# VH-VL binders against q9umr5, part 411

Target 1, 268 residues: q9umr5
Amino acid sequence: SYKPVIVVHGLFDSSYSFRHLLEYINETHPGTVVTVLDLFDGRESLRPLWEQVQGFREAVVPIMAKAPQGVHLICYSQGGLVCRALLSVMDDHNVDSFISLSSPQMGQYGDTDYLKWLFPTSMRSNLYRICYSPWGQEFSICNYWHDPHHDDLYLNASSFLALINGERDHPNATVWRKNFLRVGHLVLIGGPDDGVITPWQSSFFGFYDANETVLEMEEQLVYLRDSFGLKTLLARGAIVRCPMAGISHTAWHSNRTLYETCIEPWLS
Short names: E, the ipSAE of ESMFold2; O, the ipSAE of OpenDDE; V2, 0.75 times the mean of E and O plus 0.25 times the DockQ between their complexes.

## First folded at step 21 (VH-VL)

Design kh128 (framework fv_nofazinlimab; at its last look DockQ between E and O 0.82; V2 from the best seeds 0.00; counts 0 for: unsure alone 74.4 < 75)
Fold by ESMFold2-Fast, scan of step 21:
Structure kh128 (fold): chain C 268 residues (1-268), chain A 122 residues (1-122), chain B 112 residues (1-112)
Amino acid sequence: as target 1 above (268 residues)
Amino acid sequence: QVQLVQSGAEVKKPGSSVKVSCKASGGTFSSYAISWVRQAPGQGLEYLGYIIPIFGAANYNEKFKGRVTITADKSTSTAYMELSSLRSEDTAVYYCARVDFDEYGSYGMDVWGQGTMVTVSS
Amino acid sequence: DVVMTQSPLSLPVTLGQPASISCRSSQSLVWRDGNTYLNWFQQRPGQSPRRLIYKVSDRDSGVPDRFSGSGSGTDFTLKISRVEAEDVGVYYCMQSTHWPRTFGQGTKLEIK
């Protein structure tokens, strides 16, 4: 039988967004138990990411306990960062495939008209003033805002992303790395036509340098230092990169070709 | 330069709701947060919550969570604080105050509204 | 929640003499960026609060030099070097480092 699948939604999202994904899974892997976690929906998705990690952790523990063969995670957009932290803080997770659907794994630096109320046009260069404050860090969006022109502020102020990426020291870093390395497969999905995740290569652990030139995963200090295990996972053949052009941000969980190419193979 | 002007005094019955407005003039409304603070007669200051208008999102002190709602209308540069299920203990002056995100890192309430007296009586 | 404790709660002072108000927090107010987000407010009778000091020791625009803030970690002080008649009112410390934001009980400064 197939391992259970746990789905974690993104910013301003809810479980309803994944009905097509559930249909695809049922067609190709009939009998799979899929749980779309109905926590931090809508505006509650703006709660601090560490608060969300705690809530999702409490929800996934009983699901993992009932599945001795392991589980799969499908984590969309902001949800991919929640899942990154879950894998690090859980000493006994049994996740086989962690499927990251267009998630800003190295952070976000860019405006979006799709979420205009959240990232107003032309504000990306000034958002650091809000995000790198005690007030801004009380919202999920600022927890992964990564301004490449103010990297010192990002490192000092980020309460979440800089810590889970090992860019800022934390007493639990060694344990977090050990826990993360238990994952069977890290499946990274994203593409140039997403239109929201900026740079789109953030979904593959690439990111802007100070000149807004994208440096890929292998050029990141996080990878080179193996801060949480990316280099080790890549050496084991456990990282899967599945870029796809022509897919907008809200279509990753409802595109059949994407599902068949990038998700289906990892749900055994 | 920013000024905050609040709506006028209200007298409400227990169990009802009150909605206080805070209109900003001067400066860029979306470049700061608006905090709400109350003060019962002869008492100290109590923090209710705040909104960051550009995120369209608010955080509430757990003591008031479920009863307080803070919103903002960017088109009119106005923030609102609505408090429901009013009790006599909610009688207080309600203040709005700006949190400016400038390069000085002050991140405190530097500009305050004049206050709105809300009286809850049967 | 972070508890802010002020001392004294009542402060009678002679005109021209110095005044000192203490504020203690139940937790360190140093944020991860190395800054301490401790503020001091003055409230004159019938008026809205006015911020005097932010980040422990920085004065707001228009605040007289006779007001100074100091301290670190959990122990903070507001000093008025020479009290003027206009200084009558209630003084509050407030922390912005932790959620929720919390105020001290207030110190009422009165002329003897």
Scores: ipSAE 0.848, ipTM 0.931, lowest interface PAE 0.7, mean pLDDT 91
Fold by ESMFold2, look of step 22:
Structure kh128 (fold): chain C 268 residues (1-268), chain A 122 residues (1-122), chain B 112 residues (1-112)
Amino acid sequence: as target 1 above (268 residues)
Amino acid sequence: QVQLVQSGAEVKKPGSSVKVSCKASGGTFSSYAISWVRQAPGQGLEYLGYIIPIFGAANYNEKFKGRVTITADKSTSTAYMELSSLRSEDTAVYYCARVDFDEYGSYGMDVWGQGTMVTVSS
Amino acid sequence: DVVMTQSPLSLPVTLGQPASISCRSSQSLVWRDGNTYLNWFQQRPGQSPRRLIYKVSDRDSGVPDRFSGSGSGTDFTLKISRVEAEDVGVYYCMQSTHWPRTFGQGTKLEIK
């Protein structure tokens, strides 16, 4: 009765992290086939994002083939960027709901509590030196690092985020937009108490301008130009925004109220 | 100004492993990468891999990926390279080298350690 | 992997004369930011390698101005305008644009 659900994890993460989400789905939607992809676990999540996209693509093809009525994606943190790229590069995907669970969709620029614990030296003003180099772009964090004070470097050096956002011209832009627009719903989840995604509005396609003032999705050039289909999706009524306060970054997939409010309604 | 000081020479038997250290002094260890390069006697330079200590993750040349492990300890500003399943052909001088991420884009191995001779023999 | 090919592999030079070393890559070394990450190293006998040139033509600190680098795309040259006795050693080109990083075979410079 219910469409299969595919779960994609985030940075330094593994399939085990989603045990509570699996419980919630089983209790509320019994019989749903849920696959938590066990790829690029732990430190392997630092491999280049295009490499991860290729690996996850290979894993989702047979699942989608066995479910011609469609599937749902639940994609957490860095995993939401992998999933968005999948939807762009797959001309034959059958995804109904793409559920983006606190993902840095417009990038990351964070000296936040979580980033400080992960990388104990404050680095946000200087990380562009590493990230916008050939060496840095060989790691996933740098593939979506977005320094609003070095926009020219970002646009030239980003191998991933600037491309999937349509911020740098490329020959696949029209095809990627067409493929992404085949999704039924885009469900954006995040909140101000996340503590890691910086700005947290990146989970809703908001981001800093050069003064570190957050511009919301509708104020972004990628939205205004409809570079990969955000304006079209919004006009179609296909974008669902589900912000929730009080949830830290590692708790999004283990909060029952979040699941019932923001996820369950979209798991048809 | 930055110096890289490597551990001393090693004599190892085939089938064993070796771990070479590379201690950095001067500069900010979290702001650069550490490469590992080897040179067999009378031969050229061969790239093994690198680590960016702030990420704690390394890239390995596929030629060595199953046998080489590169790590870093930020608290001691020290990088390590471990080579396992040693063979006589692994006899070489092993160098560490810094990659700096400065405003000039001087990405390359600008500071080298003194080298560590690893001899693999029965 | 990007193959780096040096020529000549052995370079005897008369003291005070110019020397020129060629390096050719199997792929363009221009990275997406427009820079070309081609480096030149000198290894004197019994010593660690020393970087001379980065980004094709930028001389490293403390490198004499008789060393110069040039080239673009896939073809690069290191020149020594007037060879001195201290220049004896092996010279390597290296690319850092692509993974994995790769070296040329080396050019041994000797005084005739």
Scores: ipSAE 0.809, ipTM 0.912, lowest interface PAE 0.9, mean pLDDT 91
Fold by OpenDDE, look of step 22:
Structure kh128 (fold): chain C 268 residues (1-268), chain A 122 residues (1-122), chain B 112 residues (1-112)
Amino acid sequence: as target 1 above (268 residues)
Amino acid sequence: QVQLVQSGAEVKKPGSSVKVSCKASGGTFSSYAISWVRQAPGQGLEYLGYIIPIFGAANYNEKFKGRVTITADKSTSTAYMELSSLRSEDTAVYYCARVDFDEYGSYGMDVWGQGTMVTVSS
Amino acid sequence: DVVMTQSPLSLPVTLGQPASISCRSSQSLVWRDGNTYLNWFQQRPGQSPRRLIYKVSDRDSGVPDRFSGSGSGTDFTLKISRVEAEDVGVYYCMQSTHWPRTFGQGTKLEIK
């Protein structure tokens, strides 16, 4: 039998968005128990990410307990950050494959059409004023806002991303790294035509430097310092990078070719 | 300069709901947070919650156990505070106040509305 | 929740004399960015509250220089160098470092 699959949705999302993914899984891996977690749906996805992590933890623990052979996680967009944090705080998780589906793993600093919809009268260059405040950090979107021009503010004010990245020192860094390293495989999925994740390389732990030049994962301090285990995972062949062009952000979970190429191989 | 103008006084029965409005003028509504604070007669100030209109999301003091709903209409630069299941203890002046996310990082309530008296009586 | 404790609660003052109000927090108000988000508000009789001080010691525009804020961590003070008749009212400290935001009980300043 196939290992259970747990799906975590993204910002302003719901389980309905994953109906095609469920169909694909059922077709290629019949009998797979797939659970799309209906927590923090819609506007509730704006709740602080740590609150979400706690909620999702409560939901996945029973599922993991019933699956001693392990489970797979498919985590979309903002959900990918939730899942990474989840795996960091859980010392007894049994996740075989962690599939990060177009997630801003290294943060977001975009001014795309998606952000214009959310922030119609704001520019990305000024969002740091809101996000790096006690007021802004109460919302998920600010928890992974990563302004490359205000790195000091990011490192100090970020209540979530800077912590799970190990970029800011905290007493749980060693334990979180140990926990995260329990994962069998980290599958990173994203692409240049996403249109939302900015830069799109963030899905692969790439990100801007101070000049907005995109640096790769291997050039990031979090990798070089192995602050949460990326270097170790890569060394043991546990990281899979699956870039794909021609896919918009809202289509990652509904593209058959993407599923067959980047997701299906890791569900067995 | 920014001004906040609130709706008029309300008289409500216990168990009913009240919705107070706060209209902002003279500034960029999307660059603010709007806080709501109340003051019972002869008492101190109590923080209810706030909204960041640009996010369309609010944060609430859990003390009110889900009775408070804060919303904003960016098209009219108006914030709203709704309090349900009203009790006599909810009788108070309700204030809206602006939190400006300026370059100075004050994050304080520097502009206040005139207040809205809400009376809950049987 | 962070408890804000003001003292005194009643402050009778002679005109022209100095006044001092203390505010203590149950935990440090220093946020991750190194700032301390402690505010002082003045509420004159029949009026809305008015912010006087933010970030412990910064004065709002139009606030007379006879008002000053000081302190750090958990202990804060508002001082009025020479009290004037227009200073009559209730003064509140408020922290905005932690959620939920919380106020002190208020200090009622009156003229003797």
Scores: ipSAE 0.911, ipTM 0.953, lowest interface PAE 0.5, mean pLDDT 95
ESMFold2 (binder alone), look of step 22: mean pLDDT 87; pTM 0.904

Design kh129 (framework fv_nofazinlimab)
Fold by ESMFold2-Fast, scan of step 21:
Structure kh129 (fold): chain C 268 residues (1-268), chain A 122 residues (1-122), chain B 112 residues (1-112)
Amino acid sequence: as target 1 above (268 residues)
Amino acid sequence: QVQLVQSGAEVKKPGSSVKVSCKASGGTFSSYAISWVRQAPGQGLEYLGYIIPIFGAANYNEKFKGRVTITADKSTSTAYMELSSLRSEDTAVYYCARVDFDEYGSYGMDVWGQGTMVTVSS
Amino acid sequence: DVVMTQSPLSLPVTLGQPASISCRSSQSLVWRDGNTYLNWFQQRPGQSPRRLIYKVSDRDSGVPDRFSGSGSGTDFTLKISRVEAEDVGVYYCMQGIHWPRTFGQGTKLEIK
């Protein structure tokens, strides 16, 4: 009776990370068919995001076809960007709730302990040199690196995020917008104690200006131009914002209070 | 200036594996990528893949995916290319080459190692 | 894969005379940054390849000014204004934008 749930993991992640989330769903919505996609696990999560979108698309098509009443997506961290693109490129998706768990929807600009594990010295100010090249754009991290001090390079070089956000023109933009607008609910979750997503407001479509002052979603050109449908969704009452303090990046999928407050209401 | 110094020639039997090293000196190892290119005797250049050491991640030409592994050790400024399940057709000179992320280097490989001859014979 | 096609494949030239090598790509080599990711390499007998030209026409440091590159989009040319004995070798064009990176077949420049 409950719509199936499809879960998309994040950077250096796998299906195992969601065992608590599955327990919560089973307790509150018993009988729900939950599929955690085990594609692009671990180091494979560094593959280009468009490659990941293609792979996840192939996996979700048969699940959606078997559920004519619709499905829900729960997409964590980098996985939220994969889901953004899925909703745009699929002409026939039947997603009701798209639940974005602490995903850098406007991009990432910051070295955190999590990212420092990958590169141990602070690279924030210099990563633009690598990321805004054809070589860097062949890795997922660079696909959503958004340096506010080199916004012109981001707009011209980004192979993924600038396109799905409508920040740079694309021949498919009108179709992508139409497809994305079919979503029932866009549920945005994040918070100030995440410690990885920088700025944390990126999870709510806020981001740094050139002075590293955060501008919220309604001040973004992407929203004001309605480039992929955010303004239309907000007017329709389809955007849900659920910020929560006290939750670290690796805890969004294993916090019961977060689940009950921000996720559970959108699975019915 | 950056120099790339590769390990010495290897003679291997079919079915074995080979691991070639490429040690960088000068410059910051984390500021560039290392590409691997091979050349069979009397033939042209063939691209195998590259690694960005600061990401610890490599991209492989589909032709070699599953047999080639490219790694980097940032503490020793050394990149490695390992090729498994060797065939006689893998006999070639293997080169490492730098892609620097400045206004000159990001177009293609500007500094090359001296090459490592790998001979695969029964 | 992007195919890089060179012509001629064999180029005999007289010392002091000019030489010209063509390179054509199956897809545009212009990236979103407005730059063209076309390189030219020289490989002397028994040596590693050496990059001569990057970004179609920019010479690497230390490369003699007798070498020049030109072209746009998919059609490129490497010219040597006056061939010297040390220029003997194989010349390769290479694209640095599309995955996987690909080289032309090579043009063997010989003095005789």
Scores: ipSAE 0.837, ipTM 0.927, lowest interface PAE 0.7, mean pLDDT 91

Design kh13 (framework fv_nofazinlimab)
Fold by ESMFold2-Fast, scan of step 21:
Structure kh13 (fold): chain C 268 residues (1-268), chain A 122 residues (1-122), chain B 112 residues (1-112)
Amino acid sequence: as target 1 above (268 residues)
Amino acid sequence: QVQLVQSGAEVKKPGSSVKVSCKASGGTFSTYAISWVRQAPGQGLEYLGYIIPIFGAANYNEKFKGRVTITADKSTSTAYMELSSLRSEDTAVYYCARVDFDEYGSYGMDVWGQGTMVTVSS
Amino acid sequence: DVVMTQSPLSLPVTLGQPASISCRSSQSLVWRDGNTYLNWFQQRPGQSPRRLIYKVSDRDSGVPDRFSGSGSGTDFTLKISRVEAEDVGVYYCMQGTHWPRTFGQGTKLEIK
């Protein structure tokens, strides 16, 4: 039988967005128990990420307990960051495949389609003033805002991303790394036509340097220092990279070719 | 420079709702947050919550969660605070105040509205 | 919630004399960026509050230099070097570091 699948949605999203994904899984792996977590939907997705992590943790514990052979995670957009933290804070997770669908794993720095509607008169260069304040850090989007021109502010103010990436020290860092390394496979999915995740290579742990030149995962200090286990996972053969062109941000969970190429092989 | 102008006094019955407006003039509405604070007659200041208009989302003091709703209309540069299930204890002056995200990191309530008296009586 | 405690609650002062108000927080107000988000407000009778000081010691524009703020961590002080008649009112400290934001109970400054 197939391992259960747990799905975590993204910003301004809900469980309904995954109806096509559920159809694909049912076609290729009939009998798979798929749970789409119905927490922090819509505007509640703006709650601080650590609050969301706690809520999702409480929801996944009984699912994992009932599946001694393991579970798979499919985590979309912002949900990929929630899943990153879940894998680190849970001493007892039994996740086999962690499938990250276009998630800003190294952060977000850029005008997105939804940000243009919300913030049309302010460019990406000005968001740091709001995000790196006590008020800004009380919203999820600021928890992973990563301005490459204000590194000191990002490192000091980020309450979430800088900590889970090991860019700022935390008392639990060693335990978080040990827990994260329990994952069987880290499947990274993203692409240049996403239109929301900026830079799109953030989905593959690449990111801007101070000159806004994208440096790939292997050039990041996070990787080189092996802060939470990326270098160890890559050496183990546990990281899968699956880039695909032609897919917009809201289509990652509803494209059959992407599913067959990047997701299906990792659902045992 | 920036001014906050609030709607006029309200008299409400217990169990009803009140919606107070706060219109900003001058400055860029999307560059700050709007906080709501109340003051019962002869008492101190109590924080209700705030909204960051560009995110379209608010945070509420747990004491008022479920009864208070803070919204913003960017097209009119107006923030609103709605309080439901009114009790006599909700009688107070309600203030809006700006939190500016400037380069100085002041992050305080530097500009305040004139206040709106809400009286709850049967 | 962070409790802000002011003392004294009533402060009668003679015109031209100095005045001092204390504010203590139940938790450190230093945020992870190294800044301390402690504010002082003045409320004159019948008026909206007016911010005097932000980040412990920075004075707002138009605030006379006879007002000064000091302190660190959990202990803060607002000083008025020479009290003027227009200073009558209630003074509040307020922390912006922790959610929810909280105010001290207020100190009523009056001329004796």
Scores: ipSAE 0.821, ipTM 0.915, lowest interface PAE 0.8, mean pLDDT 91

Design kh130 (framework fv_nofazinlimab)
Fold by ESMFold2-Fast, scan of step 21:
Structure kh130 (fold): chain C 268 residues (1-268), chain A 122 residues (1-122), chain B 112 residues (1-112)
Amino acid sequence: as target 1 above (268 residues)
Amino acid sequence: QVQLVQSGAEVKKPGSSVKVSCKASGGTFSSYAISWVRQAPGQGLEYLGYIIPIFGAANYNEKFKGRVTITADKSTSTAYMELSSLRSEDTAVYYCARVDFDEYGSYGMDVWGQGTMVTVSS
Amino acid sequence: DVVMTQSPLSLPVTLGQPASISCRSSQSLVWRDGNTYLNWFQQRPGQSPRRLIYKVSDRDSGVPDRFSGSGSGTDFTLKISRVEAEDVGVYYCMQGSHWPRTFGQGTKLEIK
């Protein structure tokens, strides 16, 4: 039988959005137990990411315990960062495939057309003032705001992303790296027409330098230093990159071609 | 300079709710947070929560979570604090205060409203 | 929650003399960025609180230089070098580094 699948949603989202994904999984892998976690829905998705990690951890522990052959994670948008942290903090996770569905793995820097009411179009250059403060860091979006023009502030103030990416030292870094490296496959999905994740290459561990030129994963210090295991995973053949054009941010979990190409092959 | 002007005093019965407004003038409303703090007669200051209007989202002190709701209307530059299931111990002056995200990193509630007395009695 | 403890709670002083108020936190107020978000507020009778000091020792605009803040980690002091009649009121320390924000009990400064 197929390993159970755990789904973690994104910002301002809920389990409601994954009906098509569940249909696809049932068609290609009938009998798969899929659990879409119904935690931190809607505006609660703005809670600090470490709070979300704790809540999702409590929910996934019994699912993993019942699945001795392992589980798969499908983690959408902001949810991919939650799953990154879960894989690092859990000494006993048994995740085979971690499927990251258009998640800002190196952070977000850009105004989004999708959430215009939340982010005024001209706010990109000034959001660092809010985000890199104690008040800003009490909201999930600021936990992965990565302003390439204020990288020193990001490194010093980020309570979440800079720590899990190993960009800032942490006492638990060695243990987090060891835990993360137990993952079977890291499947990275994203594309240029997403419209929300900026730069879209953040979904593949690429990001802006100080001139807003995108540097890909292999040029990042976190990769070169192997801070949390990306270089080791790539050498092991455990990283899968699946970019696809023509898919908007809200369509990653409901596009059949994407599912068949990027997700289906990793649901053993 | 930013000024915060609050709504007038309220007398409420136990079990009812109260909604206090805080209107900002001057400056850019979306560039700061609004905190809510209360002070019972003769007592110290107690932090209720805050909203960042640009996110449209608030955080609440766990002591009041479930009873307090903080909202903001960007079109009128007004923040609101609603407290439900009122008890006699909720009798207090309620203050709004600005947290400015300036280049100095000062934060810490530099501009305060005049306060709104809420009395809960039957 | 971080507990903020002030001493003394009552501080009678004569005009022109110095005054000193202590504030102790139950845990370090150094935030991850290396800054310490400790504030001092003055509340004159019948008025809203007014911030005097932010980040331990920085004075707000318009605050007289007779007010000074000092300290580090968990131990902080507000000093008034020469008390004036207008300084009567309650003084509060407040931490902004940890959630939720918390205040000390307040120190009532009274003229003898």
Scores: ipSAE 0.838, ipTM 0.925, lowest interface PAE 0.8, mean pLDDT 91

Design kh131 (framework fv_nofazinlimab)
Fold by ESMFold2-Fast, scan of step 21:
Structure kh131 (fold): chain C 268 residues (1-268), chain A 122 residues (1-122), chain B 112 residues (1-112)
Amino acid sequence: as target 1 above (268 residues)
Amino acid sequence: QVQLVQSGAEVKKPGSSVKVSCKASGGTFSSYAISWVRQAPGQGLEYLGYIIPIFGAANYNEKFKGRVTITADKSTSTAYMELSSLRSEDTAVYYCARVDFDEYGSYGMDVWGQGTMVTVSS
Amino acid sequence: DVVMTQSPLSLPVTLGQPASISCRSSQSLVWRDGNTYLNWFQQRPGQSPRRLIYKVSDRDSGVPDRFSGSGSGTDFTLKISRVEAEDVGVYYCMQGYHWPRTFGQGTKLEIK
């Protein structure tokens, strides 16, 4: 029998978005128990990420407890950051494959198409003023806003991303790293035609430097210092990179070729 | 140089709802947040919630969650606070106030509206 | 919720003399940016509150220098070096960090 699959949605999203993904899983892995979590839907997805982590944690505990052979996580967009934190804060998780669908793992700086009213290119240079305050940090989108021109403010103000990435010290960092390292596989998916996640390489732990030149994962201090275990996971052979061109942000969970290439092989 | 102008006084019956407006002039509406605070006659200040217009999203004090809705219209630079299921204890002056992100580090509300008296009586 | 406690709640002061108001928070108001999110407001009879001080000790534009704020962590003080007739009103401390934002009970300053 196949391990259960838990799905975590993204910003302004709900369980309804995953109906095609469920069809694909049912076709290739019949009998798989798939739970799409109906928490923090729509506007509630703007709640602080630590609040969302707590809510999703309470929902996944009984599912994991009933599956001693392990579970898989499929986490889309902002949901990938929720899942990153879940794997760190749960000292008893039994996740085999963590599949991250186009999630801004190193943060977000800009928006070209889908969320341009929220992350407009003309306003991106000024969003740091709002996001790096106690008021801004009470909204999920500011929890992973990463302005490469104000990296000092990001490091000091981010209540979420800078902490889970080990970019700022935290008392629980050692425990979070130990917990995260229990994951079987970290499957990273994303691509240049996403149109929302900026830079798209953020889905693969790459990000802008101060000149807006993208540096890949292996050049990041987070990786070099092994802050939460990326270097250890890569050495273990546990990181899978699956970039695919031609897929827009809202299509990652509804493209059959993407599913067959990047997701299906990791559902056991 | 930013000014906040609120709608006029309201008298409401118990069980009804009230919607107070707060129109901003001067500055860029989307560069700040709007907080809502109330004050019952002869009493202190009580925080209701706030909205960040750029995000179109609000946070509410749990005491009022389910009864209060805060919205913003960017095209008219106007924020609104709607309070439903009104009771006599909701009688208060309701204030809107700005949280300025472009200066002074967003420590607290620097510009306030004139207040709107809402009386709940029957 | 973070509780803000003011003392005294009633403050009769002779014109021209100094006045002092204390504010204590139940939790630290220092955010991770190293700044302290404490504000002081003045409310004159029949008027909206006006912010006098932000970040513990910084005066807003147009606020007379006879108003000063001090303190750290959880204990704060607002001082008026020489009380004027126009200072009559209620003074509130307010924390801008923790959710929900909270105010002190208010201190009513009266000329005796």
Scores: ipSAE 0.830, ipTM 0.921, lowest interface PAE 0.7, mean pLDDT 91

